# Designs tried in a protein design chat: VH-VL binders against Peptide methionine sulfoxide reductase B3, chloroplastic (MSRB3). Part 20

Target 1, 158 residues: Peptide methionine sulfoxide reductase B3, chloroplastic (MSRB3), of Oryza sativa subsp. japonica (Rice) (q6auk5)
Amino acid sequence: RGTAGRRRLQVVVAMSSSAPPPPPGSVQKSEEEWEAILSPEQFRILRLKGTEYPGTGEYDKLFAEGVYECAGCGTPLYKSSTKFNSGCGWPAFYEGFPGAIARTPDPDGRRIEITCAACGGHLGHVFKGEGFNTPTDERHCVNSISLKFIPASEDSKL
Short names: E, the ipSAE of ESMFold2; O, the ipSAE of OpenDDE; V2, 0.75 times the mean of E and O plus 0.25 times the DockQ between their complexes.

## First folded at step 10 (VH-VL; framework fv_bexmarilimab)

Design g1 (from f6 with heavy chain M104Y; at its last look DockQ between E and O 0.68; V2 from the best seeds 0.00; counts 0 for: pae E 5.0 > 2)
Fold by ESMFold2, look of step 10:
Structure g1 (fold): chain C 158 residues (1-158), chain A 121 residues (1-121), chain B 108 residues (1-108)
Amino acid sequence: as target 1 above (158 residues)
Amino acid sequence: QVTLKESGPTLVKPTQTLTLTCSFSGFSLSTSGVAIGWIRQPPGKALEWLAHIYWDDDKRYNPALKSRLTISKDTSKNQVVLTMTNMDPVDTATYYCAHSWEFYDYYFDYWGQGTLVTVSS
Amino acid sequence: EIVLTQSPGTLSLSPGERATLSCTASQSVSSEYLHWYQQKPGKAPKLLIYGASSLQSGVPSRFSGSGSGTDYTLTISSLQPEDFATYYCQQWYSSPYTFGQGTKLEIK
């Protein structure tokens, strides 16, 4: 496990924090409570399982160093180092933090939904075996509106 | 620019087999997530989904019609073929082919102009 | 099979009025798989709304969609002459992928 660049950012973050990852379902709010704190578009996507229009998301073309959190509950979901350009119009990641991402097959088995494990917020879908040159050959296809990017600070780059 | 066009016979007799070809341009069926569907519409009636074929050759059929339908693709020719056996006058309809993409939640974003197929003796 | 029931079957309104078209599913669907199409006579359907509420590119902002679970609506806030057409909802949640029977929006 590593730090910045050729090393995993997760190790640097873990050494600066001893808190365990949030348990699945640990963030529970009524839909009315979610609607009160989320923007209308965030609510539509995170809670009503909408999809942002391709190529319009804030993070579609962002490759800055940092961490992507759930926009609903703040749970860390993806490191920037796992982000890659899939050319599909949404942020793409090949791996999430351990235990952060829940998977549920759709009824006809064609797509697999991914959600924030802590709050159940809809993220998008994961696709496997597409042949991308990444460590996992998985593509977490994620709505930008489901995410909040936390840039790496000067101090956290040590 | 994405285009699709249906071709095939416009008149068939009862019990005959209908073969329709969807010829398309502006995209490839080798592209991950891409798919083509067939939809029909009897005159003055609602749309009915028939079949769908994906880039990875996964095929889905309307269960009510599955025993009569076969869908196939030829990626090098940019074509999808639908075959429907044992045609009946009730199958008289405009037949459309349409593009969809998994990343866009499967909605039919581009349609051919449609071809009217009449089944009559 | 998920049956989509649209109401009313025919809606007669004047230009400038608000139209509300309903689509009810026989069982719950995830809203990302509920789509709306417009069809004019002699033409192929045209996508208007995807994922229940997302406006397709090039569709005027007077169109909007809402709903979740079993109940979905398409709203046209101020009808224009070109909006008089037949509207279909469609689900891609589970096979068979079904369309509603349509709502014909006609000029009064």
Scores: ipSAE 0.259, ipTM 0.723, lowest interface PAE 5.0, mean pLDDT 86
Fold by OpenDDE, look of step 10:
Structure g1 (fold): chain C 158 residues (1-158), chain A 121 residues (1-121), chain B 108 residues (1-108)
Amino acid sequence: as target 1 above (158 residues)
Amino acid sequence: QVTLKESGPTLVKPTQTLTLTCSFSGFSLSTSGVAIGWIRQPPGKALEWLAHIYWDDDKRYNPALKSRLTISKDTSKNQVVLTMTNMDPVDTATYYCAHSWEFYDYYFDYWGQGTLVTVSS
Amino acid sequence: EIVLTQSPGTLSLSPGERATLSCTASQSVSSEYLHWYQQKPGKAPKLLIYGASSLQSGVPSRFSGSGSGTDYTLTISSLQPEDFATYYCQQWYSSPYTFGQGTKLEIK
C-alpha cells in the first residue's frame, strides 16, 4: 500500500517586493532645474499646476495593463487596475500606490489637490463620495501630461 | 450646447427685493461638479462675484453682500434663482449667471448674455 | 479679500503689435486659480485662459498666459482687430472670488 506522499505545492507567492515608494520629498530640484529637463507642457502642468483640456490627454482613453509613473521624477503612482472610466475627460484612478500621492485641500474646501509625494509635481485633484462603483469611491483626476505609462511587459522587469 | 439665460425685472425700486432666474440648458445641476454663479457688472465698471450654488446644494456668498443674498436651485426646471434684498441705486448693474465645473479648475466657462437691472425711484 | 490690480488701465496698440497685460494680486494666488476673461462691449465675458496659462478651447494660439505667486501676465503676440476688448483677471483662490479692474485694449 504505497503511501502517496502529498507533495505540498508550496505556492511560493512571489511577493512582488514592490520597492517601497520613495520617501516624500526625496526628489528635490529647483524650478530652473525642472524647466531644463521637462517639456514646456510638462513644466506647465507639473510645476505650474496647469490643467490639460479635457478629452485631449494621451491616457484619457488608455486602459492597457501597466503602471503610471510621475512624468517628472519617474515614481510609480498608479496601477492600471485602479484606472476606470469616469467620463470626466481625464485619466481617473480610484487609488494610488501607498504613500505615492500627497493630498492638499484647496482653499474653497471642495477639492483636494494631488501631487507626487516624491517630487511635488502636480497631478490633478481627488474627489470623494461621487458614487462610483470602485473600491474606494474616490476619483483621482489626473492630467495625462503628469504621467508616463509603462506597459506591463516592461514593468515585470522591476 | 451649453446655454444660460437670465430673466427677471429690469427695473426695481429702492428697498425692494430683486429676484433673478437663471435658466440653462445643455447640462444638469444634478450632475456632480456643476455649479452656477452670479456675477454683476455696473455700467462701465468691473465684474463682481455675488454667489454660486453647487450641484449638492452647497452655497457660497460674497461676504460683503451675504446678508442680502439668497441663492437656490430647482434642478427639475434647470433653474437657479438669486434674490437680493434692499436694492439701492448703487446695485444698478448687468447681472450674469455663469456655469462652473469644479472637477476642472474653478472658473466661469459659460455665461449668460446678462440682464441689466436698474434701481431707480 | 484678494485684490487684483491690472495694468495698464488702458493699452493703445495697433494691429500686429504685441500686447502685454499685467495682473498683480495683493497676496499669493496659486496659478490654477488665476483666470483671464475677454469682454467686448455689450457682451458677456468670455473665458480666455484658465489656470494662468491654459488656453480655453477655441482661443487662438496668439494668446498666452504666464506667472505665479502674485504676478501674472496675459500676452497677445500679434494683435488682431477682434482682440481689441477689455480683459479681466480673476482669482478663485479665496472668497470673495474677485476680478481685476480690467485692462482696456484699444486700437491706436
Scores: ipSAE 0.342, ipTM 0.771, lowest interface PAE 1.9, mean pLDDT 91
ESMFold2 (binder alone), look of step 10: mean pLDDT 92; pTM 0.937

Design g2 (from f6 with heavy chain M104L; at its last look DockQ between E and O 0.67; V2 from the best seeds 0.00; counts 0 for: pae E 3.7 > 2)
Fold by ESMFold2, look of step 10:
Structure g2 (fold): chain C 158 residues (1-158), chain A 121 residues (1-121), chain B 108 residues (1-108)
Amino acid sequence: as target 1 above (158 residues)
Amino acid sequence: QVTLKESGPTLVKPTQTLTLTCSFSGFSLSTSGVAIGWIRQPPGKALEWLAHIYWDDDKRYNPALKSRLTISKDTSKNQVVLTMTNMDPVDTATYYCAHSWEFLDYYFDYWGQGTLVTVSS
Amino acid sequence: EIVLTQSPGTLSLSPGERATLSCTASQSVSSEYLHWYQQKPGKAPKLLIYGASSLQSGVPSRFSGSGSGTDYTLTISSLQPEDFATYYCQQWYSSPYTFGQGTKLEIK
């Protein structure tokens, strides 16, 4: 409002490299079942809502082409094309696949938790309006431990 | 290197207003996610959170003390100021300022050394 | 208001022993907001554990934390002389953000 728009929102070209996400709530396990399947660190973060120390995550500095899936249930969550460098020490994405990410405000009214919609696994938090030059100006601040990266095929070069 | 230091009067009389300044270095309050809080500890007793101010100028106060507290910042001077009105002998405590980061779950990772404020006639 | 009750109030042990310190919340706390601090006389508190179980950088591995919901535990697996101090749990889940009353860990 008040100024000419010159930017066009980027088309996300990596969407075809992943399956559509399962329906919300479609993956249900008891906490005992999760604890048997997940590593101790995965359980701490995905189920107990832990936060990995900044700058330590496997995917913090990764910008390869591909898809990030939920480490708990395998739901596709983020395309690599939505990943950006926020400078905060965690993987940052400006947008998830439609319907893949659930949001729940924290009681203090400042942070909004993001979870895998299918299994409820904790991903981290989303922050809005920070002024990043991205289509949404949102930062999905996500623990690497909550994600599994699936690289794009090398065949895409042909 | 992150440092914080509290300054202000060490002795006040009942009913007076206390003004404390937290001077810091090694970070900026304009940095997204940064916050500073004030915590006090009466001699031999538990810690009590007083107030918090965020990089975006949002402010939070302990509800039991909200009518007596004002927190503000001066980003250009690297300072945060706490004002507490109507001081009483039960407010005698060591007052700390501390750094936290919203993006890492708000724990207080850096503390000032604290300043003892005694309230007596 | 969430009240954090620490038990025991005082714990007397010898170096080399295991210490177990409890923190019980009056209502459920998301564990990511439950933190532990160490305080020695005349000094400011020092962060040990964040998010119930994550060890702060530079804290010795003999310290560990666990728990969820209302019940949280700090464990020191083999006490060193420098570990005798007062320990506080703290929650940032809901305002007012509260601390427990402390457990004083003293040499027997």
Scores: ipSAE 0.369, ipTM 0.751, lowest interface PAE 3.7, mean pLDDT 88
Fold by OpenDDE, look of step 10:
Structure g2 (fold): chain C 158 residues (1-158), chain A 121 residues (1-121), chain B 108 residues (1-108)
Amino acid sequence: as target 1 above (158 residues)
Amino acid sequence: QVTLKESGPTLVKPTQTLTLTCSFSGFSLSTSGVAIGWIRQPPGKALEWLAHIYWDDDKRYNPALKSRLTISKDTSKNQVVLTMTNMDPVDTATYYCAHSWEFLDYYFDYWGQGTLVTVSS
Amino acid sequence: EIVLTQSPGTLSLSPGERATLSCTASQSVSSEYLHWYQQKPGKAPKLLIYGASSLQSGVPSRFSGSGSGTDYTLTISSLQPEDFATYYCQQWYSSPYTFGQGTKLEIK
């Protein structure tokens, strides 16, 4: 009667110790310093709050596994698992990393601007209650230029 | 293709109410993010925003003219209506309706051709 | 209200020349809410630039916008005959959403 020892595969859920998001405002640079390190298009979007034309962004139709970082400061902003197809013409996410996204209501109260909490870089706007089948029913509409995609295969090295 | 067209009286008497209709195609006011605005331009003068209405029936008015303005929509007809009461000769202008998309920056990307409204006794 | 003042009122230039149009706001306006329109006689305004520096689709690359805070600029690098028109800046930062008084670009 061989007692087959049930090796409890302890699925070590590698709690990916998501490094705590950097504190808000932890990355401070002058506009001149930003202009020196960013591409002209990155500077236009991140620092001058420009907007990409819909459907032109590199990450609009990308749904690969990975993390989206701030193109300015490198702070992780979004998981690919939170990305969804909204059809709006920009990358859409239903939530960011905790504390990674700052929110500023527009003066007219219709939209809420979203920025990188670390560096203040402009990302886009968040919309609520639009009826998307997501856990939050929020749509972070983000400029691709504001983001840098890091594939999951590369993230494991961080 | 997005198109907008203003219609209504081209002549209004002082103290009367102006009613203008914006008929549009190529989009729906039931679509999230869509707004229709009214802008006027006196002959040889600058543009003045009057009001706009959003897809969710939120309405915004120029504070200086709010007491005289009413904006409404009929989504099923693809129409937006603007009423302006107590018209005066100073209100003589070309009136435009225009499309806006709030998922982008707030601007008017498509305009009607405009309709000239003259206020005269 | 935010008053947008455009300068000059009239700009007389020749085809091929560079045009620089200014729009000054009475208070700071976030760049994303500052827009430029072109209007030709008897026609409706046409969106040229949105968010201070973003070129509207179909607009020639000779048009560009810049600025921040209270000061914004529209530039036409090399004027074409079809560019002679009136240009308006507009803010959607706060109600009422105001336009500048316009700059008329005319042929010298």
Scores: ipSAE 0.343, ipTM 0.769, lowest interface PAE 1.6, mean pLDDT 91
ESMFold2 (binder alone), look of step 10: mean pLDDT 92; pTM 0.930

Design g3 (from f6 with heavy chain M104F; at its last look DockQ between E and O 0.51; V2 from the best seeds 0.00; counts 0 for: pae E 3.1 > 2)
Fold by ESMFold2, look of step 10:
Structure g3 (fold): chain C 158 residues (1-158), chain A 121 residues (1-121), chain B 108 residues (1-108)
Amino acid sequence: as target 1 above (158 residues)
Amino acid sequence: QVTLKESGPTLVKPTQTLTLTCSFSGFSLSTSGVAIGWIRQPPGKALEWLAHIYWDDDKRYNPALKSRLTISKDTSKNQVVLTMTNMDPVDTATYYCAHSWEFFDYYFDYWGQGTLVTVSS
Amino acid sequence: EIVLTQSPGTLSLSPGERATLSCTASQSVSSEYLHWYQQKPGKAPKLLIYGASSLQSGVPSRFSGSGSGTDYTLTISSLQPEDFATYYCQQWYSSPYTFGQGTKLEIK
């Protein structure tokens, strides 16, 4: 519409959706350095492996188009197209960018931690075989605080 | 409103089998991530974890007591059952059931009131 | 097995004083799995602090937790009459999931 007080922002698919991720461990900082850079809540979750309270995360109910990056190091982690509603109170993704997500089983083998492969930042846990109607039947259950959403915008070819 | 309640015999004789039922409301054991645990506390003593059962029917037992314990669930009745064989006076304790949610870091957030079980001849 | 050793066993203080309760693990524990419970006589335990430092909903701000690795602390900044109870730390890091033996906080 040509309403005088309204401007539209175009949606663009971010280039990071096709780029290879940084090498594992390529972002190395001491925990003291991380604490100086991260907010207290980011540090608690990304470095101390905390969990945000369910249903409270900024991105829990967000389904806009774009890319989710690691809040600590900026590495692209998830495309919005892989986000789905799991009903559990945290952002859920069925697949990350190739090589972006590292997995470490808990000592008891009950849960599988997922981290940013580049910086080791804690994202949450991945669950398999729950029967969701998705291509992978995996649920990357991710803290919103561990992510930064980059909205897509449309560019015109010029 | 999440509630849990333990029920079963309050007096058993040595060598008998104890069966306790945890009845709960305000949540479903079919909900992903939910688990119910059993913890006991001898009078005036520390808490001891016994067992717990997950929504997907995975079961974990305290290794010191594993040969004597069986945990099971009936999701349709909102109940979890603990059976402990070969009871001994040292097993006299208050027995609690408690809720946890593994998606949120494995802590017991809701407890039943507990039931005292005395083992004596 | 991870043994949690609490000290002191009994802590005798007056209302208004600061209480400091220690929990030491026999081996390192990821702090997200270290929790604190309060238990009053005749009652079930009540969760106070999860993940070493996060307050459970409804817990007064005079309670705080800290620590990592093997050494964890619960602090009550100004004791109220209702705070005299027994306190337990607990770990969910590795089976068997264990509690500390408790610290009894009593009126002096």
Scores: ipSAE 0.439, ipTM 0.768, lowest interface PAE 3.1, mean pLDDT 88
Fold by OpenDDE, look of step 10:
Structure g3 (fold): chain C 158 residues (1-158), chain A 121 residues (1-121), chain B 108 residues (1-108)
Amino acid sequence: as target 1 above (158 residues)
Amino acid sequence: QVTLKESGPTLVKPTQTLTLTCSFSGFSLSTSGVAIGWIRQPPGKALEWLAHIYWDDDKRYNPALKSRLTISKDTSKNQVVLTMTNMDPVDTATYYCAHSWEFFDYYFDYWGQGTLVTVSS
Amino acid sequence: EIVLTQSPGTLSLSPGERATLSCTASQSVSSEYLHWYQQKPGKAPKLLIYGASSLQSGVPSRFSGSGSGTDYTLTISSLQPEDFATYYCQQWYSSPYTFGQGTKLEIK
C-alpha cells in the first residue's frame, strides 16, 4: 500500500513586492524646471491645476489592463482594476495606490483636491458617497493629461 | 439642452419679501454634483452672488445677506426658489439663476436670461 | 472676503488688436477657482474661461487665460467685433464667491 506523499503545493503567493510608493514630496522641482520638461498642456494641468474639458481626455474611455502613472514624475497612481465608468467625462477610479494620492480639502469642504503625493502634481478631485457600486464609493476624477497609462504587458517589470 | 428661467414679481415694495423661482430643464437637481445658484446685478453694476443649493440640499448663502435669504428646491418640479426679505431700493437688480456642476471646477456654466426686479414705493 | 480688482475699467481698442485684461485678487486664489465671464448688454453672463486657463466649449481660440496666486489675465489675441463686451473675473475659492467689478471692452 504505497503511501502517496501529498506534495503540498506550496502556492508561493508571489507577494508582488509592490515597490513602496515614493515618499511624499520625494520629487522636488521648481516650476521653471517643470515647465522645461512638461508639455504646455501637462504644465497647465499638473502645475497650474487646470482642468480638461469633459469627454476629451485620452483615458476617459480606456479600460485596458495596466497602471496609470503620474505624467509628471512617473509615480504609479492607479490600477486599471480600480477604474470604472462614472459617466462624468473624466477617468474615474475608486482608489489609488496606498500613499500615492494626497488629498486637500477645498475651503468650503465640498470637494477634495487630489494630487500626486510624490511631486504634488494636480490630478483632479475625489468625491465620496455618490452611490457608485465600487468597493469604496469614492470617485477619483482625474485629468487624463495628468496620467500616463502603462499597459500590463509592460508592467510585468514592476 | 440646459435651460434656466427666472420668474416672479418684477415690482416689489420696500420691506416686502421677494420670491423668485428658477425653473430649469435639461438636467435634474437629483443628479449628483448639480447646484443652482442665484446671482444679481444692479443696473450698470457688477455681479453679486447671493446663494446656491446643491443636489444634496446643502445650502450656501452670501454672509452679508444670509439673514435675508432662503433658498429651497423642489426636485420633482425642477425648481429652485429664492426668498429675500426686507427688500430695499438698493436691492433693485437683475436676478439670475445659474447652473453649476461640482464635478467640474466651481463655475456657472448655464445662466437664465435674468429677471429685473425693481424695488419702489 | 476676497476682492477681485479688474483693470482697466474700460479698454478701448479696434478690431484686430490684442486685448489684455487683468484681475487681481486681494489674497491668493487657486487657479482652478478663478473664472472669466463675458457679458453683452441686456444678456446674461456667459462662461468664457474656467480654472484660469481652460476655454469653455465653443469659445474661440483667440481667447486665453493665464495667471496664478493673486494675478490673472484674460487675453484676446485679435479682437473681433463680437468681442466687445464687459468681462468679469470670478472666484469660487472662498465664500462669498465674488466677482470683479468688470472691464468694459469698447470699440475705439
Scores: ipSAE 0.337, ipTM 0.765, lowest interface PAE 1.7, mean pLDDT 91
ESMFold2 (binder alone), look of step 10: mean pLDDT 92; pTM 0.937

Design g4 (from f6 with heavy chain F103Y; at its last look DockQ between E and O 0.48; V2 from the best seeds 0.00; counts 0 for: pae E 2.4 > 2)
Fold by ESMFold2, look of step 10:
Parts: sequence; structure tokens; C-alpha cells
Structure g4 (fold): chain C 158 residues (1-158), chain A 121 residues (1-121), chain B 108 residues (1-108)
Amino acid sequence: as target 1 above (158 residues)
Amino acid sequence: QVTLKESGPTLVKPTQTLTLTCSFSGFSLSTSGVAIGWIRQPPGKALEWLAHIYWDDDKRYNPALKSRLTISKDTSKNQVVLTMTNMDPVDTATYYCAHSWEYMDYYFDYWGQGTLVTVSS
Amino acid sequence: EIVLTQSPGTLSLSPGERATLSCTASQSVSSEYLHWYQQKPGKAPKLLIYGASSLQSGVPSRFSGSGSGTDYTLTISSLQPEDFATYYCQQWYSSPYTFGQGTKLEIK
């Protein structure tokens, strides 16, 4: 309910401001356990490395203030302040929380997969050197289905 | 509306060089993530990937055929060209060009109609 | 290179029956790179399923795909006359990007 959502928002915002990210690999579940708690589309993307159709994601055009967490394990991944409009049809971020994002090159070297460091959930891919006017010149191209947005609240200032 | 069409000779002799052109419309090869591949299919046989060229001019070739293949693009003409040297009767096949997008895991979503190339003595 | 072996080579069934087509990879393939195509005589292949299990737009819901690692399947729940064709699996995980040899689905 709304009360439950407000409590979760408060906790997530406070955690993203000062708490360290969970250690890499700290959330491990069997595929059966993941399948029991994830929606079919979340499972397809987070565990089977699927890609949502461009321009269809819930967060593609969202620029509200808050934190994006892993939809699988709840780890904070991106602050809204790092989100930018890349025009490519997926949510784009130039930087994640320290230690929250793991990278694995594809076998042919064309793309670099990004995953939630805590649970290994597939997020998408990162692209470097595209020339966007952002502090890192990186684009974390992330499936909306891999994320859960936690809006900031008025009483969450630190 | 995405379309691709292969053109070139339909009959070549053994040892000759085959040059095929893929002409396309409805997209630009300068668009990030876009790629064009060449695939062939001998009559009644399986599909075989030949080569791929990306918007950033990266090129990939089937290792079994790499010494015989050259792929290039002319973005202003909306064309990709495949050259295959030292043709042999076993290279008789329908040759297709196809579009892919690496941001959607490289599957071939649009294909040309194909052109049959016969290599005979 | 990754060899994709499809079985059976030919599958003879009647309209209304359920078809199950297998694709076995010689080594593990990440499932997002495993795709299925349908090809009718004289036509270019048509994408049916991408990433092992996702239906391409406009593909009837009687088609489904599943699998991971080395073992993948394409299922057609109730065959229609237009489904009799040759089906290919394809991987884009590692070069050379290979197709299976095909399964011809024909009228019994």
C-alpha cells in the first residue's frame, strides 16, 4: 500500500546517501528461488540476460528524483542525478554507486555486459567514449525491467 | 519501412571473383548499433554466415572463408559490398544480406530476397 | 566454433499436432544469443524467436521457445498449414556465428 511504499522510499534514500553497497556476490539464490520471486519478464531479463524492446521501458523517459535499485535484490544501483537522455530507447546512466556495478566483456569484444554486483542480475551494457556531455562519458544502457525506482520524499533530506 | 536487395552477377566461372552489392533503405548504416551481414545458402542446404560490417566500420568474417572475403560499406549510397575471390562450384548458393542491431543481440530481423549465384565450369 | 545440431532432420506431422524441434549446441551458449528462423521454399528466412524464448512481433502465440546452455527447443502447439517449413536455430554468442542444419517440418 501507499504507507508501505513511503516506508521503503525512506529506507532506500537513507541507504543510498551513506550506506556502503552490499559486497559482490553477497546475494545468491538458485534459479528456482529466483523464478519464484521474479515476474516472468524480470526473470527473462535479470537471469536470462534478455533485452526489453527499445522505447517501451517504464523508466526510459523518467527523470524524477530518487534512486534506482536492482529489481531482483534491492541493491541501490543508480542515483537519478546520473540519468541522462541518450536517445537510444533505454534508461541511460553515466555512473553507478561505487562497487554496485560489475562488468563482463562479451566473447567477441563488441559489448561490455553490466550486472548487479550483489546478485549478478543482468542490467544491460555499458558504452564508452560516445561523446555525451557527462562526467564519465560512459552510457550504462539499462533495461527498465532490471530496475525498481524509489522516489525521493520530502522528509528524506540528510 | 526497411528493405534490402542483393545485386550482382548470377553466373560466374571457377576462379573468378564475385562482387555482390546490398542496397538498402529505411535505415542508415551510420546509426549507432546498426550492422549488415551476408549469409549464403547452397541449394537445399543450411545457412552459412559469411561476414558482418558495423556502423563504426568494424568488420567480422567467417574464419573458414576469411582469406577470400572482403566487406565494405558506402554509407552515402546506402550500400554494402561483399567480394569473394577464387569461386568454386561448391560456392553455388543463394546469397542474402540482412540487417541486425547489436543492441538487440544481433539477430537478423530484416533480410533481402536473396540472389542465386551459380558457379560452373 | 559452436556447432548447432538440430533434431530431427525431418519431422512429419499432421495439422493440429504439436511439434517439438531440438537444437543442441556443441558448447554452452548464453541464451540471449540463440535465435530461431522459419524458412519457406524460395523465400528468405524469417525471424520467429530471439533470445531463446522471446517471440518476434507478428509471430503467432502457438510458437514458443525454451532452453539454456546447450539444449534449446522450439515448440508449435497446434500446427497450421502455413507452419510446414524448415526451421533453423542460430547463435551469435561466438564467431563464427553459426546456424543449425535445419529441421524440415512436413505434412504427414
Scores: ipSAE 0.515, ipTM 0.799, lowest interface PAE 2.4, mean pLDDT 89
Fold by OpenDDE, look of step 10:
Structure g4 (fold): chain C 158 residues (1-158), chain A 121 residues (1-121), chain B 108 residues (1-108)
Amino acid sequence: as target 1 above (158 residues)
Amino acid sequence: QVTLKESGPTLVKPTQTLTLTCSFSGFSLSTSGVAIGWIRQPPGKALEWLAHIYWDDDKRYNPALKSRLTISKDTSKNQVVLTMTNMDPVDTATYYCAHSWEYMDYYFDYWGQGTLVTVSS
Amino acid sequence: EIVLTQSPGTLSLSPGERATLSCTASQSVSSEYLHWYQQKPGKAPKLLIYGASSLQSGVPSRFSGSGSGTDYTLTISSLQPEDFATYYCQQWYSSPYTFGQGTKLEIK
């Protein structure tokens, strides 16, 4: 009667030690320094708070697995699992990485601007209570130019 | 195609109430992010924002005119109504309704043709 | 309220010339909330530029916007006959959402 030793496959859940998000304001550059390293379009959106035209963003219709980083400083901002199709014409996420997204209410109290907490780069706006079937019912409406997508296959190498 | 059209009286007497209706098509005011605003323009003068109403029935008024303005919507009819009380000759203007979108930025991207309202005895 | 002052009041130029229109805010306005409209006689305003520098769909590339803080500029690189109109800046930063007094671009 051979005692088949049940090798407990310890699924080492590789806790991807998601490096704690960099502290808010950890990336400080002058506007001149930003302009020197960003493309003109990146500078327009991230630093001058420009907006992409709806439906033109590279990541509007992208739903591949990966992480979206700040195009300015490289800080991880969103998981692809939080991305959803809102139909608004921009990449939409229902949640960012903890501490990665700074929120600033607009003076009129209607909208909330979202920025990269690390570098202050403009991302877009967050809207609440719109009735989306997501865990938070928040819509982070983000300019594609503000983001850099890192596919999951590449993220595992970091 | 998005269209807006203003309708109402073109002549109003002083102290009377103006009621204007904005009828629109190509979109719904039940859609998240949609708002309808009213803007007026006296002849040969600049534009003045009056009020707007959002899809969720939030209403905003020009503070200087708030006591005189009421905005409402009938989503089922695709209509927005603006009332302005105690009209004066100084209120003579072309009144526009306009569509706005709040998914990212606030601006008036579609406008009605406007209706000229003259306030006169 | 935020007062938007446009300059010049009237700009007289010829087709093919470069036009530069200024909009100055009485206080700082975030660029995303500064917009430009074109209005032709007897017509409703038309959105031209939103967020200080974003060109509205269908607007020719000869139009551009720039600026930040209190100072914003609309530029038309080479004027076409259809560009002669009145231009308004507008802010949606704080209530009331005000317009500039307009710059009339007229043919010389």
Scores: ipSAE 0.492, ipTM 0.809, lowest interface PAE 1.2, mean pLDDT 92
ESMFold2 (binder alone), look of step 10: mean pLDDT 92; pTM 0.934

